# Designs tried in a protein design chat: VHH binders against q9c0y8. Part 7

Target 1, 316 residues: q9c0y8
Amino acid sequence: MSASHPGILHEYTERLVAFELVGKSNVTLTSNVTRSLLLFVGGLGDGLLTVPYVQELVNPLDEIGWSIVQVQTQSSYIGWGTGSLKRDDEDLHKAVDYFLHIGGADFSTRKIVLMGHSTGSQNVLYYLTQSILPNYLIAGIAQAPVSDREAAYQFNGKEKTKELVDWVKAEYLDKGLGNDVLPRSKVENFFGEVPTSANRCIDLTDVRGNDDFFSSDLSADDFAKTFGNLKEISGSTAHSQLILLMSERDEFVSPSTDKAQLLNRFRESIRPTTSNSSLSGIIPGATHNVGPKSSPEALKWLINQLITALRSFIDQ

## First folded at step 26 (VHH)

Design z6
Fold by ESMFold2, fold request of step 27:
Structure z6 (fold): chain B 316 residues (1-316), chain A 121 residues (1-121)
Amino acid sequence: as target 1 above (316 residues)
Amino acid sequence: EVQLVESGGGLVQPGGSLRLSCAASGFTFSDYYMAWYRQAPGKGRELVAYISSGGETYYADSVKGRFTISRDNAKNTLYLQMNSLRPEDTAVYYCARGIFSLQRGSEYDYWGQGTLVTVSS
């Protein structure tokens, strides 16, 4: 449906924007320098207002002194096909720096949480564990941390996916053509109409590709290099909290996957162990993006978990 | 023009077997994820099984171990072998063509007209 949504459009760096939704209090990040924010990044194909639960968070968060801000990166919408987690990480750090200082705020007063949906979950984990840039987040929240490679296995088959990977390596990567867009006829059953570079294809579909954080066939040693490598908050000995929220009825996850067991494997790998939030869980009745096909209780459960987490950060 | 035509339904006694077929035309069959759905009277459609373009299979819990989905890409045909049939398997069974990408996930863009399976004494 067409609608207008009042808020503030921030240009956090040249030509990249983030949209701050304004709640009933009319308090904003520029009007109150101690107001905290949930910075939200979507997954493949997402942009402003594409993840349906975001609008429903505005007033609950406002009531506890938090803004929700949807960030657009160079990868938003179809830009992801020629992007990378590294490029996204650079965009997200620019957004965090902007919001950390807007209105005269400083990193010592404003709390920032990065929440990612779907591939945005890879952005969160990358930010907290792989990035070489300073960490200023009190927490990261990964909603629907789903393996893109295993989704491709589920619908296209493991053998066909491996054949694609081998072909891309031989015809593109080995020839120094990693940034070239792949022919549609070779890849449309993986990437649809989205122009996709050879490098991006490998990132998403190869075993241990750069996006491959959440696959169930990864080893404990693989998880130790990611979940086990949370960075300190810059200027502190404290570490960000990590909250993992799987969707119970996630259509991107193979029916053969035991979600509770997989979640436990992720959580047991988190280091330091104090970053392993007890608020992680499986959203009951939720589809991938907690959309209208979800059970009625899914959104309420999600809101409760988020409010509980965000309250705990402002008490400190 | 995409066409999916189911056949093989009928009246079967409990414990019996049926084999459903779905003849596909108008597209490159081997490139698509395919599924069987069923709809009992007065109920919504429910997934029975699906098969990836690469041949990997998945089943609803209610049919696991009794039903087998398969495909013959040379004949552009999807199959559902139904064994140990129960009265609760009574439904119209639909063949569906799936479309997939990492951005979109899975959806079904074409459906057959369905074939009725009745399991009763």
Scores: ipSAE 0.648, ipTM 0.857, lowest interface PAE 1.3, mean pLDDT 93
Fold by ESMFold2, fold request of step 27:
Structure z6 (fold): chain B 316 residues (1-316), chain A 121 residues (1-121)
Amino acid sequence: as target 1 above (316 residues)
Amino acid sequence: EVQLVESGGGLVQPGGSLRLSCAASGFTFSDYYMAWYRQAPGKGRELVAYISSGGETYYADSVKGRFTISRDNAKNTLYLQMNSLRPEDTAVYYCARGIFSLQRGSEYDYWGQGTLVTVSS
């Protein structure tokens, strides 16, 4: 593994940074107004350089004129426990606005794709379908869009999860204490040592909680409110593309889940239908984060899909 | 203190059957997912099967259709029914307790001492 990674650390808003990794060309978003970017947001516990495949994308993207930029939000690392998708969305919009304009660029010359890993996939879907803020993304990519609630059911048990939810509602939400951090002894089998607010616990573990986009027991009506509600790109009649990339050997997904069927249910719900990218799929042999335990071909497959997608956005 | 105690290992002929048990104590058994691992001589530990708190099961390809993992939460006991045993199933079998968090995923924090299964003529 590399100990040093060349790049530019951008302060995109007060106290929050994004790291633009620099490829062999040494071209950057600042040095070239027409260079486009893949803005990457990780999942729970992630921050700079924690998702292993990101480093492997630098040079392939560089070869086609794209920078990969890892964004830090208030939820990065352990900050997610007291955050929300809404707060993340606000941070991500600030990052998009910053990168859209650096070097004198604008949307007509620079394309921005938001890619999320794991819970970052909820960030992508929220941005494109729920946010009240303007959309400037040509596309969103959700890698490993997994249900946190069903992961909790899988390992802690459905009834124990419902007990926690009921207890949090009674002892915190009903008392106006949604922002309070829960006692570790009550939640350690769900959140480990991460300080977690009552609101965040409900968001992640309650049926139809604010993060609950990907659960297999959601109805077509539920998916219509999310996948079926992609926003227009601001100043345009066009809509963002949405690409969904599941990991074939994802450790967070129940063995009983038919991933192909679930992916198809997500895709068939996408509206407008023109936003439903044919590049969506299941990454062969991939673990959750496409890490070293993945088959050797998993990373190659992912890179190919990303390059194909990113090239297509330059010609739009 | 958390304890996992395996039993039921022994010598069995190819094609035979054996049932392993893992008695759990020192924790609320029904709250945790549980697994069987095995380690053959000169090899690393490999997953055989796991069972979630919710009763869902997973099996390694090498044992599918021959082995059945189950649990009895009232007795705090994990089981592995092994049928159609083969010489390559010879190993020390370990019971493991899983821990989970949404950030880290699943891991195993306690292991039994193991029980030897020998499949030979």
Scores: ipSAE 0.589, ipTM 0.854, lowest interface PAE 1.3, mean pLDDT 92
Fold by OpenDDE, fold request of step 27:
Structure z6 (fold): chain B 316 residues (1-316), chain A 121 residues (1-121)
Amino acid sequence: as target 1 above (316 residues)
Amino acid sequence: EVQLVESGGGLVQPGGSLRLSCAASGFTFSDYYMAWYRQAPGKGRELVAYISSGGETYYADSVKGRFTISRDNAKNTLYLQMNSLRPEDTAVYYCARGIFSLQRGSEYDYWGQGTLVTVSS
């Protein structure tokens, strides 16, 4: 992969930026009002160019009239430790609004697809389920949607995770100290060096925490509240599409978990059913971020799947 | 100083059993998930099994039902019970200390020197 990539750095807020990666055609969102964009949000720890497959998407998307934009939110890099899905969602709304209009574009000329990697998948699902969607936000793509809680179970243990949650609730949340940062010595095994608030800890590690969308032990009722609650497009009976792309060799998912079955459980919960895309699937041979340890076909599969999806949106 | 010292390797007949041990020192053993890896001659290192700090166990498909990973936190020792051994299990076996975070995922920061297991008739 190239150590650098040409593009345009955008200030979509006073304090936040997003990077539009420019492809071989040199066409940009500013230069072409009919250019659509894939707005990409990473997971925990991610920022610009931290997800390896993003650069590989640029030219294939460019060829079909799509730009890819990596957004920096307040949660980018280590900011997630004191963040929330709600805060992220606010940032993403600002980004969507900015990129809809740059170059003189509007809803009649430009479409936006929101794509999330890892915990970015929670952002995508949250975005699609919290408020009525505009007609230009046509789809969400969740790549490597995984349960942070169950990842903790896998490596730290279920009981230890529960102990952490109980402790944080008792010592912080019950006392109104949810915004306090937890002592590193107590939570390093979960969150590393990242300053993490009590609230964020609970979001990520508690059963039915705010980020708990993709855990395998959730009930159908739980999934109905998330997957089953996609909001309609304003002024229409239509809904945005939701595409779920799991990684076959996702190291954050327990080896004992049947990923195909889990994916089906997610998909079956999607409402309305018309939002359940047939393009959802498992990236063959892919590690969590489809990185260098993935099989050679993993990246190609992902690219082809995305191209297929994006082309289908243009034709509609 | 963090140290991991494997023992228990040796020559065993196909179908036989062997128990490996990994003595850990220099850190709070109970706070870390641990893993066994192996490297056969001319092959890359591969994961055999790992055990969470809480005691949950996970195995490679090739050893499921035959190998058991366990730990004794009081003794700071990791174990690998290997039953129904096969020639293809021949390798140097390594214990590793695991590091996990939700941001970085799982990685290993310390390794033992390894112990040789030879399965041959």
Scores: ipSAE 0.901, ipTM 0.953, lowest interface PAE 0.5, mean pLDDT 96
Fold by OpenDDE, look of step 26:
Structure z6 (fold): chain B 316 residues (1-316), chain A 121 residues (1-121)
Amino acid sequence: as target 1 above (316 residues)
Amino acid sequence: EVQLVESGGGLVQPGGSLRLSCAASGFTFSDYYMAWYRQAPGKGRELVAYISSGGETYYADSVKGRFTISRDNAKNTLYLQMNSLRPEDTAVYYCARGIFSLQRGSEYDYWGQGTLVTVSS
């Protein structure tokens, strides 16, 4: 159903916007400098309110003093086809800086948690591992972290995926044409109608590509480079928390994959160990985006888990 | 026009075997992953198995070790070999064409009319 949502549209750059959803209290980040922020980034194809559960988080978070903001990056909607984690990270830094100071807030008053859905999970992990973090960025939440590469294996086939990768490397990357867009007729089964660059194709489908964080066939050494490399908080020996929330019925994950075991492998790789949150888990009965095909309990579980997490961060 | 036509259903005793076929036409069969679903009386439609365009197979837990999904791209035909059949396997079985992208995930856009499998003593 089509619906209207109250909120504030923020221009956090000259060309990019973010939407602050306003809850029943009508308190905003501008009106309250001490209000904390859940900064949400979607996955491939996502934009404003394309993830169903986001609107359901507004009032529960509002009640505990948190605002939720959905960020539009250059990768939003169909922009991901020519994007990169690096570009996304730059956009997210701009968003964080904007919302940190809006309304007169400073480093000591506003706390920020970064939450990613699907490929947004790569954004979260990338953000937490690239540079020393400020004291106001206290945690990252990765909802439905999945391997795009293994999803391709599941439906297109392992060999066909490898053939694609090899072809793109030979015809584009080896020739210095990484920024060229691939012919739709060659990649439609992988990327749909989205114009996709050679580089982005490799990021998403190659072994140890730039986005290859969550594949089950990665080694402990691979995980050590990502999960094992969370950066310190500036001026402190503390580290941001990382919460991983997998969907029990995630259609992007092979039915043959033991999700619990995979999640444990991720968690055990997190360094420092203090960043490994006990709140990580599997959302019961949830599809990838916790959408309408999920069990009724899935959304409630997610909301409760988030509330518990966000409360714990402020009490620390 | 895309068409999927199931065949091979019938009455079988517990412990028996059946082989279902799905004849596909109107599209490049080899480019799509395919699936079998079933719907028992009074129950919702459930996934039985699917096979990638590359031939990788996946099964529901309830049929693992008993059912085998396969495809013949030259014949544009999907198969389901069902062994050690049980009364709880009684259902209408449907063939479905799958569509996938990293952006949208997996969905099914075409279905057959179904073929009835009855397992009874």
Scores: ipSAE 0.709, ipTM 0.873, lowest interface PAE 0.6, mean pLDDT 94

Design z6
Fold by OpenDDE, fold request of step 27:
Structure z6 (fold): chain B 316 residues (1-316), chain A 121 residues (1-121)
Amino acid sequence: as target 1 above (316 residues)
Amino acid sequence: EVQLVESGGGLVQPGGSLRLSCAASGFTFSDYYMAWYRQAPGKGRELVAYISSGGETYYADSVKGRFTISRDNAKNTLYLQMNSLRPEDTAVYYCARGIFSLQRGSEYDYWGQGTLVTVSS
């Protein structure tokens, strides 16, 4: 059912906005320089209020002095089809910078945690591994980190996915046409109605494509390039924390996959080891987006885990 | 028009076997993953098995090792071979067309009318 949500719409850069959800206390990032924020980025197809548990986080976080902000990037809604992790990262950096300073705040008063859902998890990990982090970006949370490639394997088939990749490489990439949009009639079973570029197709479906972080068939060396490459905080030897939260009943993960084992493989690859948070885990009874088909305890577990994490970050 | 028509249901003794078929028409069958669901009396509809468009198979734990889902793309037909049937397998079995995208995940947009399987002594 449709509902109204109080909040503040921020233009954090030209033509891009983020929505700060306002809780019961009515405290905002603008009104309080000591207010910290959970900056939330969705996955493919997501925009404002498209991830069902986000609005449920508002009051619990508000009670502990945190705001939740949903950021829209150029990839929001159907924009991902012609996007990239690099472009997303640029947008997210602008958002982080904007929200650090609004209300007269700075790195001494405000902290930021970046949280991603689904493919947003790639954004989180990408953000943490590409450049030295500012001292106010203290952690990343990846909720429902899944392999888009293996999801395609699950429903379309491994061989069909490979055929797609090979075709796109031959007909587009090898010809310098990576920015061309693929014919819907050829790729609809992978990307739906979303106009998808050749480059984006390869990012999401090729082995070791740009978005291929969470596939179970990746090697230790592959994980070392991502999980194993968290950047240090500027001016410090410290590193941000990385929390991985998988959904127990994630429909994008093959039923044959041992999620616990896979999570452990991710965690064991995290470098430095101090960034491997003990708060990582599997959300019990949760579907991919912890939506209505999840067990009743799933959302509560997620909320409690986040509260625990956010409290711990401020105390550090 | 998209159509799914199940057949092959009936009465069988415990330990017996049945083979269900689902005839598909009105769409490019080979482009879709397909699934079998079942609904027992007084219970909700549950997933039995699904098969990718490429032929990879997945099963509910309750039927694993006993049931086999398969497809013949040339015949536009989905199959469910059911062996070692148990009374608890009694249900109306439905075939469903699956739709998948990375954005929306897995959904079902068309269902058959169902075929009744009764396992009883």
Scores: ipSAE 0.890, ipTM 0.950, lowest interface PAE 0.5, mean pLDDT 95
Fold by ESMFold2, fold request of step 27:
Structure z6 (fold): chain B 316 residues (1-316), chain A 121 residues (1-121)
Amino acid sequence: as target 1 above (316 residues)
Amino acid sequence: EVQLVESGGGLVQPGGSLRLSCAASGFTFSDYYMAWYRQAPGKGRELVAYISSGGETYYADSVKGRFTISRDNAKNTLYLQMNSLRPEDTAVYYCARGIFSLQRGSEYDYWGQGTLVTVSS
């Protein structure tokens, strides 16, 4: 159903926006320098209000002094096909820098958590482990950290995916055409109608492509280069916390994947080990986006985990 | 010219078995995941089972352990073996072709006309 959602539309950099949903307290990031935020980034195709649980977080977070802010990046909606995790990271750092300081706040008074849903989970891990830009996040939360490559294997086939990768390398990358958009007829079973560059195709679908953080066939050495490389918070010797929340009934994950085992492999690789949050887990009864087909307790469980985490960052 | 043609439906007593077939043509069958859906009289369609192009299977809780989805890529045919049938399995059963993209996720773009399964004494 259509609805109105009260909030503040922020332009955090030229023509990129984030929407701060306002809870019952009417306190905002502009009006209170000690108010903290959960900055939310969706997955491929997502934009404002497309992930159904975000609205349900507004008042629970407000009650503990947190705003939820939905960020739009250049990759929102169909923009991801010609983008990269690096470009997303630059957009997200601009958003963090903006929100860190509005209302006269700074890092000493305001805490920021970045939460990513689905492919937004790659944004979180990239921000915390690969980015060369300063880190001001107290934590990252990855909800439904799923492999794009293994999803392509599951539905299109491993051999067809490798054939596409080989063709793109030979006809585009080896010819210096990495930024060129691929013919839709060659890639529609992978990317649909979304204009997709050769580089983006490789990032998403090649073994150890730049987006390939969560595949179950990666080695411990692979995970050590990502999960094992959490950055210090700038100006501190502390590191961000990392929370991983898998959906129990995630329709994008192969039925043959042991989610508990995979989650443990990710968590065992996290360095420093003090960044490995005990709040990571599997959301009981949840579909990929914790939507209406989820069991009734899924959303409540998610909210409880988030509240527990966010409180812990203020009480420090 | 994608075509999906179901067959094998009929009347069966509770506890009985049926095997449904879906003949596929007009596309490279082995490249696509496939599903069976059903629609009971006066109700919406619900997923029964799917099978990926890689051979992974999934079943709705209501049929798990009783139904088996399979495919024969050489014959371009999808199957549903239905055992221990119950009156609540009475429905029109539809074959569906799945499509995938990383943004879209999994969807179904072609459907057969369906085959009726009636389970009664």
Scores: ipSAE 0.525, ipTM 0.817, lowest interface PAE 1.5, mean pLDDT 92

